VH-VL binders against Eukaryotic translation initiation factor 3 subunit M (eif3m). Designs and how they scored, part 14

Target 1, 160 residues: Eukaryotic translation initiation factor 3 subunit M (eif3m), of Schizosaccharomyces pombe (q09722r188to347)
Amino acid sequence: DDEQSFAFLLEAVKMDNSTADEAVRELVQRAVNSPKYFFFDDIVTLPPVQQLEQSTLQLLGILSGGMTDDYVSWVAENHAHCQHQKFDEDAIARKMKLLTIASLATQAPNNTLSYGDVAKSLKIDENEVELWIIDVIRAGLVEGRMSQLTKTLSIHRSSY
Key: E = the ipSAE of ESMFold2; O = the ipSAE of OpenDDE; V2 = 0.75 times the mean of E and O plus 0.25 times the DockQ between their complexes.

## First folded at step 5 (VH-VL; framework fv_sutimlimab)

Design d2 (from H50R with heavy chain T31S S54T R104L; at its last look DockQ between E and O 0.78; V2 from the best seeds 0.00; counts 0 for: pae E 6.5 > 2)
Fold by OpenDDE, look of step 5:
Structure d2 (fold): chain C 160 residues (1-160), chain A 119 residues (1-119), chain B 109 residues (1-109)
Amino acid sequence: as target 1 above (160 residues)
Amino acid sequence: EVQLVESGGGLVKPGGSLRLSCAASGFTFSSYGMSWVRQAPGKGLEWVARISYTGGSTYYLDSVKGRFTISRDNSKNTLYLQMNSLRAEDTALYYCARGYSYGLYFDYWGQGTLVTVSS
Amino acid sequence: QIVLTQSPATLSLSPGERATMSCTASQSVSSSYLHWYQQKPGKAPKLWIYDASSLESGVPSRFSGSGSGTDYTLTISSLQPEDFATYYCQQRSNWPPYTFGQGTKLEIK
């Protein structure tokens, strides 16, 4: 039901360039906090969204093609903005980690992504990488086969 | 393995103060939001406070706002809860819990530290 | 704030029986934001079911979670001795506070 309501909201904003500010903000809030929404190009290009404040647009830009370190830099200066807009910085951080892995997967030489590279990019312990890879697969962002022996992910497909 | 160890609990009079600590290990502490959840004796669970992974955002139960302060030191892998103006109803076992995922479920808990507020 | 009400407060059953407990929210809650915990006496809570229906690692398959909107359910198909405990549901909204149900105590008959 929540997923349907979000879909309706998104379509409403897409269809009306004069959508109310409150509806646009709700769309953005729900999108950035959502466990299921990952493709922000669909949102950031919407004319009503482009009317939002620069800090929000920066965030959406990061979510549409940035990496974890981009978000780290942004959030360091935008805690108050997150509070005001009800952006969950932990949720967004998680989303960025998944998107970062997806990005790495698309760029991986020979379609092979090393756990070490993931660990460095996410700034996490290599022992935690497998859990994140499982989550990025579950999110549908990457299809691949994990190898604990070689500490690599063989990429079959990346949707990012 | 993930470990959370609370400390700092004890007996205190109404109006008193305590500072709880939670030592984290076995995971990248700085990557996770953390929460305090308390449980009064023989009662259910109650979320008390949450702090984002950077420490930049904090959230509180209404009844503790202005009295409790959640903080963290990522360099020490430690979570804190400064409790001031303690009341009898604050008596509880205080758990440190790691927040996980977008849905904010608590996937790891400490064993808790007991706070007793009594005259 | 969203209030979670669990029922029954106490459930007395025997090993081998089917257990069903409810968690009702005062407002609609996304399934991604509804979770269950198991707690045994003198122990810390353990995450048991997350996102309404996903079993945490190590949780037996006899456990299941379902529901949507305001009504969620935890089911144990065939009770084992180790299943007797108190179960709590928990929700998050878009913003705090985060709340727990009052718990269902599953005790042996």
Scores: ipSAE 0.849, ipTM 0.936, lowest interface PAE 0.6, mean pLDDT 95
Fold by ESMFold2, look of step 5:
Structure d2 (fold): chain C 160 residues (1-160), chain A 119 residues (1-119), chain B 109 residues (1-109)
Amino acid sequence: as target 1 above (160 residues)
Amino acid sequence: EVQLVESGGGLVKPGGSLRLSCAASGFTFSSYGMSWVRQAPGKGLEWVARISYTGGSTYYLDSVKGRFTISRDNSKNTLYLQMNSLRAEDTALYYCARGYSYGLYFDYWGQGTLVTVSS
Amino acid sequence: QIVLTQSPATLSLSPGERATMSCTASQSVSSSYLHWYQQKPGKAPKLWIYDASSLESGVPSRFSGSGSGTDYTLTISSLQPEDFATYYCQQRSNWPPYTFGQGTKLEIK
């Protein structure tokens, strides 16, 4: 199935540092577009991937440790690159919002993340925050409990 | 409550032009990629064009590429479709649709605006 | 481009009966990228099932979706009068373009 073919491709590139350029580009394209792939350090460190264009490497770096604002700045200068490489700008934007919440959750003092802090970081209305928190939990990046009364997320576990 | 309201459809002769608009409300418009999807009378659904959430990237069905231009004004919460060199086969109800969840599906649709291309 | 073929084109049944319709892809599609829409005459389509099997909010539990690879199915366990509509499948694995099936019209026998 699609998940198994991605895993096969990833292992093939890991095993052979001289993997054909087309296979390496397919791996990167599938990883950045995938709704299920979030850990890009495993991709960016591969030697054949490090030979790709500067713009692609910048994107992978942002996916590895950046925030939504880093992506917004990058994509504003890289629309043509995304179209050529078949990178889905909207899918990546959503992924960056989820990764940003996961990063905030990892850094949250007393394991408590306020909806206000999420809204400021994502530049969205506070009344939309709960939808995004539900999505980050469904993605498996954060475990916790929401409180509509206090407008906070109590963090049990964060894997990012 | 998410609302998408299309306008600008009408009757036009082959070779003519129309500009469609979609007024969005009830959500942060600038956070979502948007599409136009059409449905010819008695036929199924056909995706026509998509624009990224910033407006920086556009995508088109091959048969409309070069004739149609999708655009957006995030300050006015409005999506547009400029249709030039219209053909009889472009006759359809045109829907404004919001892309959601990595752009995988269309979770909200307008009611559509009818474009008829006929002599 | 992936072609989606829905079968049957028309399904004529009575309320209370079980409905089954299929969506067959010309090549394998991830279930995360296979979705179903319901459309009633004169109305816009509505998202109905996403990720092959997940029901959209407000969709009755009598609906279910299943499948993988090239073969996907929508099932209604006991038809209600409001279920008679046209159903479209849609995929996004290979785009542009997004691809819809041609629809299955579920009508009152």
Scores: ipSAE 0.077, ipTM 0.706, lowest interface PAE 6.5, mean pLDDT 88
ESMFold2 (binder alone), look of step 5: mean pLDDT 91; pTM 0.923

Design d3 (from c7 with heavy chain T31S S54T S104L, light chain S32D; at its last look DockQ between E and O 0.71; V2 from the best seeds 0.00; counts 0 for: pae E 4.4 > 2)
Fold by ESMFold2, look of step 5:
Formats: C-alpha cells, sequence, structure tokens
Structure d3 (fold): chain C 160 residues (1-160), chain A 119 residues (1-119), chain B 109 residues (1-109)
C-alpha cells in the first residue's frame, strides 16, 4: 500500500535524525507529489529535511503557508530543480490551488468566502470556482455549503 | 465542451521526421499539463510524453528521449510533438490527452492522428 | 517500473451476464493511482473509473471498481449491448511514466 509505505517512511524520519539522505529525499518527493498529502509543517520541521537544498526548503515553506502566486514565482526559477528532484510541477500547482482556498477559508470574515475572491486568488474564471471548491471539500481541507445565488461558500469547518 | 484535435500524421521513412499538433478548446489550456499517448495498430496504449502547464518541464518515455520533443504554445492553445529519427516501432495512432487530478489520469482525449513509419 | 497485467485478454459474454475482469500490478499501488478506460473500435479511450472505484460522470451504476495493493477489479453487474468494448487499467508512479495494462476485450458471445 503506498499510503502505508509513506506513513512508515514519515515515522522513520521523525524518529531518527540520522536517517539516510535517500530516505529523506524520497519522503519529500512523495509528499510534494502526493494527491493526498497537505500538511507540510510536519515535514518542514524535521531536522534531516532542514539539511536539504534551499530551493527544496523554499518549496516546502510555500506548501506549508504560501499561496498559489508564491508557487508560480518559485517554479518559474526552479524547473531544473524540479526535474532533478522529480517534483511534479503540475501536481504541486493543483495542490497549491487547494491549499490557497483552504487558507482563504481560514481567514474568511463571518465564515463566508466569496467566489470572486477565490477566482482572483487562483487566477481562474469565476465559473470554474465551484469545481475547485468541490475538490477542496473532497480533500477534507474545508467543510461548508456553496450558494450559486449569492456566489459564496459558507464555511462550517477548516482543517488547514 | 472540451475538444482536442490532432493533426500532422502521415507516412514517413525510417529516420524521417514529423511534427504533430493538437488544437485545444473549451477549457483553460494553460492550467493543465498535457500528454501524448500512442496506440500501435491492434495494440494497447502507451504514454509517450508530458509537458507541464507552463511548458517549463517535459517528461518522456525512455524509448523516445532525445528523439521526440513535446512543446506547447499557451497563447494559441496548441500542443506539439516533434518526432525525429523515427523508427518502425513508432508507428501508431497518436492521441493528445489532458491530465487531470494532479495529472494522475487522462480525462479528455482527441481522436488521434496516424503516424506510419515504413520503408 | 510497474507492470500492469490484465486478465483475461478476451472475455466473451452475452447481454445480461455479469462481467468481471482484473488488473494486477507488479508492485503495490495506491488505489488513488489506479484508473480504468473504455475504448470502442475506432474511438478514443474514455475515462471510466478513477481512483479504483469512482465512476466518471455519465458511467452507468452497473459498473463498479474495487481493489487495493496489487489486485484491482472492474465488474459489470448486468451487461448491456453498449458495454462491449476494450477496457484498460492505468497507473502512474509517483513520477512518470504512466503505464497501462494490455487491455481486456469484452465481446459478444
Amino acid sequence: as target 1 above (160 residues)
Amino acid sequence: EVQLVESGGGLVKPGGSLRLSCAASGFTFSSYGMSWVRQAPGKGLEWVARISYTGGSTYYLDSVKGRFTISRDNSKNTLYLQMNSLRAEDTALYYCARGYSWGLYFDYWGQGTLVTVSS
Amino acid sequence: QIVLTQSPATLSLSPGERATMSCTASQSVSSDYLHWYQQKPGKAPKLWIYDASSLESGVPSRFSGSGSGTDYTLTISSLQPEDFATYYCQQRSNWPPYTFGQGTKLEIK
């Protein structure tokens, strides 16, 4: 099972600060490429991870607290690094959109997030917003209720 | 409605070159990674190449590395495949495919353009 | 490189029967990386089942997918004439390449 293998790898790196460089790099690669992994504070803080290249640490920082625009700026200067480390730029781009919605949801006044604000932050057409909101809910990052009439998401819970 | 239309296939001698095109419409092309997938006559599917949503990174099947070049023009909503040093085993119907859900699968496909490499 | 082996190569059945076909991976794969496509002669493949068990929009509920680890199954509970086609499983590693099974041709007996 890939999920079970990833969990064992993460736990091994958490427990042993002298974990082999190959295992640490495999953990990071799996985490950034995974469709299911979103909580990068757990990885960034690990001492063996902190020994990695500055470009990798910048990416992990963006994944733990940044927005889509931060990633777009970073990847424009780091295509070769992604190829070398086998970071899937498209997988990360989509993950950043989901994390951006989760971040907006956490900060939304009156627990209400407008479709307009999502569209601006993701740089997408407003008619695409509900598809992305469905994905962020399916990922378990946000719970809420969509309204096409008011073009808002009423937030019940944010896990990010 | 999402549409992908391939063109540029034909008959080529071994060692020759072809350039395939895929015209995309009905979606925000610049938001998606794109792939070429081929199918030899009467055979199964084989992924060939992928390009990131910006065009900044490319990925290739080992057997085509150095011979094929995937590219895109986001201003024209067009995907390309430059095929050089063609071999008989490259004979196939070439599909343009859109990657979805972190690029895990291909949710929309064109109808393909046939490339035949024969003496 | 993960190899996907589909069985049987050809499945000959009549409308109304239950169809079962398998996809076996050479290494364990996450169910979120295992997908199925339907292809009819002269047509492009269509995404049919994603994440091992989720039906794509417009796919009839008589289709189901299941499995985990190395063994995955596509089942059709009661075959309709439009279900006769070739079915491919597909996975990707954590990084390309994507790999497809060789296909199972479901044909009218």
Scores: ipSAE 0.332, ipTM 0.761, lowest interface PAE 4.4, mean pLDDT 89
Fold by OpenDDE, look of step 5:
Structure d3 (fold): chain C 160 residues (1-160), chain A 119 residues (1-119), chain B 109 residues (1-109)
Amino acid sequence: as target 1 above (160 residues)
Amino acid sequence: EVQLVESGGGLVKPGGSLRLSCAASGFTFSSYGMSWVRQAPGKGLEWVARISYTGGSTYYLDSVKGRFTISRDNSKNTLYLQMNSLRAEDTALYYCARGYSWGLYFDYWGQGTLVTVSS
Amino acid sequence: QIVLTQSPATLSLSPGERATMSCTASQSVSSDYLHWYQQKPGKAPKLWIYDASSLESGVPSRFSGSGSGTDYTLTISSLQPEDFATYYCQQRSNWPPYTFGQGTKLEIK
């Protein structure tokens, strides 16, 4: 299946610094578009990946530690690149929102993340924050307890 | 609640043009990719076009490429479909649909606007 | 492009019976990219099952989805009157087009 094939591809790239450009590009494409892959430090440091064009490396850097606004700025200038590389900018945008929440969770004072801060960072309506919190929990990026009363997320763990 | 309301459908002759609109509300429109999906009378569903959340990327069904243009105005929470050189086979109910981007499933749909292309 | 073929085209059953319908892809599709919709006459489609097996909010637990690769299935354990409708599967790959199956019409026997 696709998950297994991706795992094989990743291992192949990790083991061979002379991996073909096409294979490396496929790895990156599948990783950025995937609803399940979130830890880009695993690929951005790979020598074959480092041979890719600067725009792609910028994206991977953003996915490795950036915030939603970083991606917004990047994608504004890289629509053509996304089309050419078959990067799904919507999929990446969603991923960045989840990663942003995970980042906020990691930095949250007293392990408490306010819905307001999430809304502000994601530039969404606060009424939509809960749905995103559910998704970030489902993605395994954050463990915590939601409170609709206090409009906060109590963080138990953040894997970002 | 999420609402999508299509408009602009009607009767048009082959070779004619129509512009469909979809008014979105109840969610942050600018955060979601959007699509048009059509359904010919008594037939199944057919994806027509998709536009990214920024509007920077567009995708089309092969049979409508060069004839249809999907666009959006995030400041107006509105999705558009400019349809030129219309053909009889374009006759369908056109749905506006919100895309959940990862798997690209459509979690919300409008009630559709009918486009009839007939001589 | 990936073609989705649904079977049967029409399924005639009675309330209380078990319903099973298939969606076969011309090539392998990730379960993350295979979805089902319910549509009743004169109404817009509704997302019903996403990611092959996840029920959309509000969908009764009598519904289930399964499958992998090229073969996917939607099952209703015990049909209720409100379940009679047309069901469509839909896929995406890494790139368009995004395609639907031709639909399975579940009708009352």
Scores: ipSAE 0.748, ipTM 0.915, lowest interface PAE 0.8, mean pLDDT 94
ESMFold2 (binder alone), look of step 5: mean pLDDT 91; pTM 0.926

## First folded at step 7 (VH-VL; framework fv_sutimlimab)

Design e1 (from d1 with heavy chain S101E; at its last look DockQ between E and O 0.32; V2 from the best seeds 0.00; counts 0 for: pae O 8.9 > 2)
Fold by ESMFold2, look of step 7:
Structure e1 (fold): chain C 160 residues (1-160), chain A 119 residues (1-119), chain B 109 residues (1-109)
Amino acid sequence: as target 1 above (160 residues)
Amino acid sequence: EVQLVESGGGLVKPGGSLRLSCAASGFTFSTYGMSWVRQAPGKGLEWVARISYSGGSTYYLDSVKGRFTISRDNSKNTLYLQMNSLRAEDTALYYCARGYEWGDYFDYWGQGTLVTVSS
Amino acid sequence: QIVLTQSPATLSLSPGERATMSCTASQSVSSSYLHWYQQKPGKAPKLWIYDASSLESGVPSRFSGSGSGTDYTLTISSLQPEDFATYYCQQRSNWPPYTFGQGTKLEIK
């Protein structure tokens, strides 16, 4: 029922450019906090969303095309904004790591992404990389196979 | 393997202060939000405070706001709870809990450190 | 703040029986923010079910979670001796605070 509620809210805002401010803010809050929503181009371009605060628009821009480091820089100056808007900084940090892997996969030379490159981009220990890759595959953002022998992900498809 | 080890509990008189510590290992501490959760003897669980992964945002149960301060030192992989103006109702086993994963549930817990506030 | 009420407070059953316990929220919560913990005496709680219905790693398949909105349920299809414990539900849909139910103690009859 929460997924249905979000889908109806998103459709309502898409259909009516004069949607009430409270509904637009609820849409954004739920989208940025959601473990299931990853495609922010559909939100950032909505006219009522463009009326929101600059800090919120910056975050949506980072979610639609940025990397983990962009978020780390943004959140360092926006803790109070996140508290006021009820943006979960930890949930968004996790989402940014998944989106960063998806971006790396799309640009990977020879459709091969090394665990080392993932570890460097996410600023994590290399032994944690496989757990993150499993999560990005479960999220439907990347299709591929892992090799523990070569410490690489062979990319079959990236949908981000 | 993830480990969380609390320390700093003890017996204190009403109005007194204690500082709890939680030593973290087996994961990248600086990427996780952390919480303190307490359990009074024979009672249920009560969330007390949370701190974001960077330490930039803190959140408190209303009854402890202004008296308790959650903090972290990411260079030492340590979470803290400074407890001032302690009251009898603060008596509890205090757990350090990792709040990471979708839904912000507590996937790893320490053993707890006992705080007893008694005259 | 959202209040979680668990029922019954104590559930006395024998091994092999089916156990059902409920968690009722004072207002609607997202199933993605409703979780269950198991706690045995003298031990820390363990995450058991997350996102209302997903079993944590190592949790036997005899456990299931369900529900939406205000009403959530934990079910154990055929009780084993190791299942006797206290179970807590937890939410963070409307936070702060994160809230727990008061617990259901599952005892051997």
Scores: ipSAE 0.304, ipTM 0.767, lowest interface PAE 4.6, mean pLDDT 89
Fold by OpenDDE, look of step 7:
Structure e1 (fold): chain C 160 residues (1-160), chain A 119 residues (1-119), chain B 109 residues (1-109)
Amino acid sequence: as target 1 above (160 residues)
Amino acid sequence: EVQLVESGGGLVKPGGSLRLSCAASGFTFSTYGMSWVRQAPGKGLEWVARISYSGGSTYYLDSVKGRFTISRDNSKNTLYLQMNSLRAEDTALYYCARGYEWGDYFDYWGQGTLVTVSS
Amino acid sequence: QIVLTQSPATLSLSPGERATMSCTASQSVSSSYLHWYQQKPGKAPKLWIYDASSLESGVPSRFSGSGSGTDYTLTISSLQPEDFATYYCQQRSNWPPYTFGQGTKLEIK
């Protein structure tokens, strides 16, 4: 069970501040590449993780609270680093889009997020927003009701 | 309505090549990972390859590595599968399927295109 | 590579009966990574149950999925004529490959 093995690895790193570098790198790699892992605050604060390269720490910071444009800027300068660390740039890019929407949802006034705002943040057409919202909901990052009529997402709950 | 339409199948001799296409419509193609899944006549399903939404990452079944290449043109909403060095065991109906990142599950499938490898 | 084994290979039942089929994994699989498909003759597969127990849109409530670890089950409480088909389980991990069971053919008795 990959989920269980990841959980065990995470706990191991949490319990030992002197965890081997290889284990820490595996944890970070699995986390950033996972299509279902989104809560990087739990990782970035770990003392062994703080010993990693600044480029990696920057990425984890972006995943913890940044937006899509932050990642775009980061990845533009860190292609080689991603290759060396076996970070999946596409997987992370998709993850960042989902996290961006979640962030917007958290900040949305009156718990209403406009498709327009999502489109601007993701730099996509407004007609493409609905599909991303569905994915954010399926990812469990946001609970809400979509309205195609008003082009808004009514937020019931958001996690970010 | 989401639609996936495969084409390019046919009869080919062992060692030959074939290029499959999958035309996508009814959704934002560039936001979804795509896969090829095949089914030999009277047999079960077998995942063959996956490509990320941007095309930057590809993944393959071990038995097709080095022979098959999955690609996509997001400007044309089209998925491709270049098949080289074809073998008899590659004979199957080839489906294109839409999936989330890492192929969580396949929520839409095409009708399939038949590839027959025979001497 | 995780191997999924479905049982039985063929299940012959009548409308109105309860159908139960299993999917056993060679190693533990997260429920979030276990899915089911329905396929009728001459047609493409359709996503039926995802994340072990979540019904895809349009799937009747008489269908249910359960299980954990290495053992998963698809159940149909009362078979309808349109339910007769082949059902496949599928798993994924964090990394490819993705694998299918060999299928259970549910046929009318």
Scores: ipSAE 0.011, ipTM 0.570, lowest interface PAE 8.9, mean pLDDT 90
ESMFold2 (binder alone), look of step 7: mean pLDDT 92; pTM 0.933

Design e2 (from d1 with light chain S32D S93D; at its last look DockQ between E and O 0.78; V2 from the best seeds 0.00; counts 0 for: pae E 3.9 > 2)
Fold by OpenDDE, look of step 7:
Structure e2 (fold): chain C 160 residues (1-160), chain A 119 residues (1-119), chain B 109 residues (1-109)
Amino acid sequence: as target 1 above (160 residues)
Amino acid sequence: EVQLVESGGGLVKPGGSLRLSCAASGFTFSTYGMSWVRQAPGKGLEWVARISYSGGSTYYLDSVKGRFTISRDNSKNTLYLQMNSLRAEDTALYYCARGYSWGDYFDYWGQGTLVTVSS
Amino acid sequence: QIVLTQSPATLSLSPGERATMSCTASQSVSSDYLHWYQQKPGKAPKLWIYDASSLESGVPSRFSGSGSGTDYTLTISSLQPEDFATYYCQQRDNWPPYTFGQGTKLEIK
């Protein structure tokens, strides 16, 4: 089971500050590419992770609190690094879009997030926003109610 | 509605070159990874190449490495496949397919363009 | 690379019958990276089941996917005339190359 193996790897890295570089890199690679892992504060603060390359640490920082445009800027300069580390820039891009929506949700006035604002932030057509909202809800990053009539998301809870 | 329309297929001699295009519409093209998948006549499906949403990362089937180049122009919503040093075994219907980032399954396909490599 | 083997190569059944086809991987594949496609003659493939068991939009509930590790299965509880087609499994395994099974042709008996 991949999820269990990841959990064990994470715990191993947490328990040993002298964890082998290969194990740390595997942890980071699996985390950034995973469709299910979103809370990178648990990883970026680990001492063994802090020993990695600055470019990787930058990515983890972006995943911990950045927005989509931060990642776009990062990846533009780090394609070779992604290839070498086997970072899936498409997977990360999708992750960042979901995290961006979550961030917008936390900042939304009156707990109401407009589809227009999401579309603008994600650089997508407004007609595609609903699909992303569904995905961010399924990911557990946001709880809320969608309204196609008002083109808004009523937010009950958000994380990020 | 998502649409993918391939073009550029045709008859070419072994060792020749061909450039395929895929025109995308109905979605934000620049936010999706794209792939080429081919199907030889009467045969199964074979992934050929993938390009990331930004165009910065490319991946290839081993048998086409060094011969095929996948690229994209996000300003034109177009995916390309430059095929050089073509071989008979490259004969196939070539599909462009939209990749879903996680798991990277192909949720939309074009109708394909036929490439025939024959002497 | 991971090789996917589908069985049977051809499955001949009648409408109303239950259809079961398998996809076996040469090594373990996460369910998140195992998918199924339906293809009819002269048509492009269509995503049918993703993440091993999730039905794509528009796919009838008579379809189901299951499995883990190296063994995955697509099942049709009661065949309808429109279900006769070739089905392909596909995997990613976190990184390219992506590979397809050779397909199972479901034909009318």
Scores: ipSAE 0.810, ipTM 0.927, lowest interface PAE 0.6, mean pLDDT 94
Fold by ESMFold2, look of step 7:
Structure e2 (fold): chain C 160 residues (1-160), chain A 119 residues (1-119), chain B 109 residues (1-109)
Amino acid sequence: as target 1 above (160 residues)
Amino acid sequence: EVQLVESGGGLVKPGGSLRLSCAASGFTFSTYGMSWVRQAPGKGLEWVARISYSGGSTYYLDSVKGRFTISRDNSKNTLYLQMNSLRAEDTALYYCARGYSWGDYFDYWGQGTLVTVSS
Amino acid sequence: QIVLTQSPATLSLSPGERATMSCTASQSVSSDYLHWYQQKPGKAPKLWIYDASSLESGVPSRFSGSGSGTDYTLTISSLQPEDFATYYCQQRDNWPPYTFGQGTKLEIK
């Protein structure tokens, strides 16, 4: 099972502060590329992870608390680093959009997030917003109800 | 609706060059990684090249490295493939394909443009 | 480079029969990166099954996908006339390159 293999690797790095550099790099690579991993505070705080290159640490910081624009700025200066580390720039860009929606949902007044605010933050056409909201709900980051009539997401829960 | 329309195919002698174009519409082109995929007559599918959403990273099949260049112009919603030093083995229908989701599967394809390399 | 081998190369069946075809990888691939496409003659491929088992919108429920590691299958529970086509598997776990299987042609007996 691929999910079981990732969980084993994460637990191994947690148990041993002197874990081999190759295993730590594999953990980070799999976490940033994974469609199912979103909670980067748990990774960025691991002592072996803190020994990695500054560019990698910057990316993990963006994944733990940043927005899509932070990633866009970072990746523009780090294409070669991503290629060397096998970080999938497109997968991370999509993950950042989902995390941005989750952050907006946590901060939304009256638990209501407008499609216009999402489109503005993600720099996408408003008619694409529902596809992204479906993805963020399927990822388990937000629970809520969409309304095409009012162009809003009514938020029941955000777990990010 | 999403549309991908290829152009620029044709007949060329070995060693020649062609430039393929793919016009994209119906989606925010600059947020999607794009690929070229080819299919030789009567044969299966072969991935050729990919370009990241921003154009910052490119990836190639080993047999085309140094001969083919993938590029994009996000302001014109257009994907390109510059094909140099063409060989008979490059003869194929070339598809423009959009990458979707984390798995980067190809959810939308164009109709293809035919490249024939023959003496 | 991961090689995908599809079996059988040609599958000849009648409407109403159950079809099963396989895609075997030369090394383990994540099911999140294993996909299936349907292609009819003279047409572009269509995404059919993604992430090994998820049906694309508009794909009939008689289709299913399964598998993990090196062995993946596509199954059609009761063949309809419109299901006769060539099916390709594709992986992106070990990239570049992305690779496709050579295809299974499902034809009417």
Scores: ipSAE 0.369, ipTM 0.790, lowest interface PAE 3.9, mean pLDDT 89
ESMFold2 (binder alone), look of step 7: mean pLDDT 92; pTM 0.939

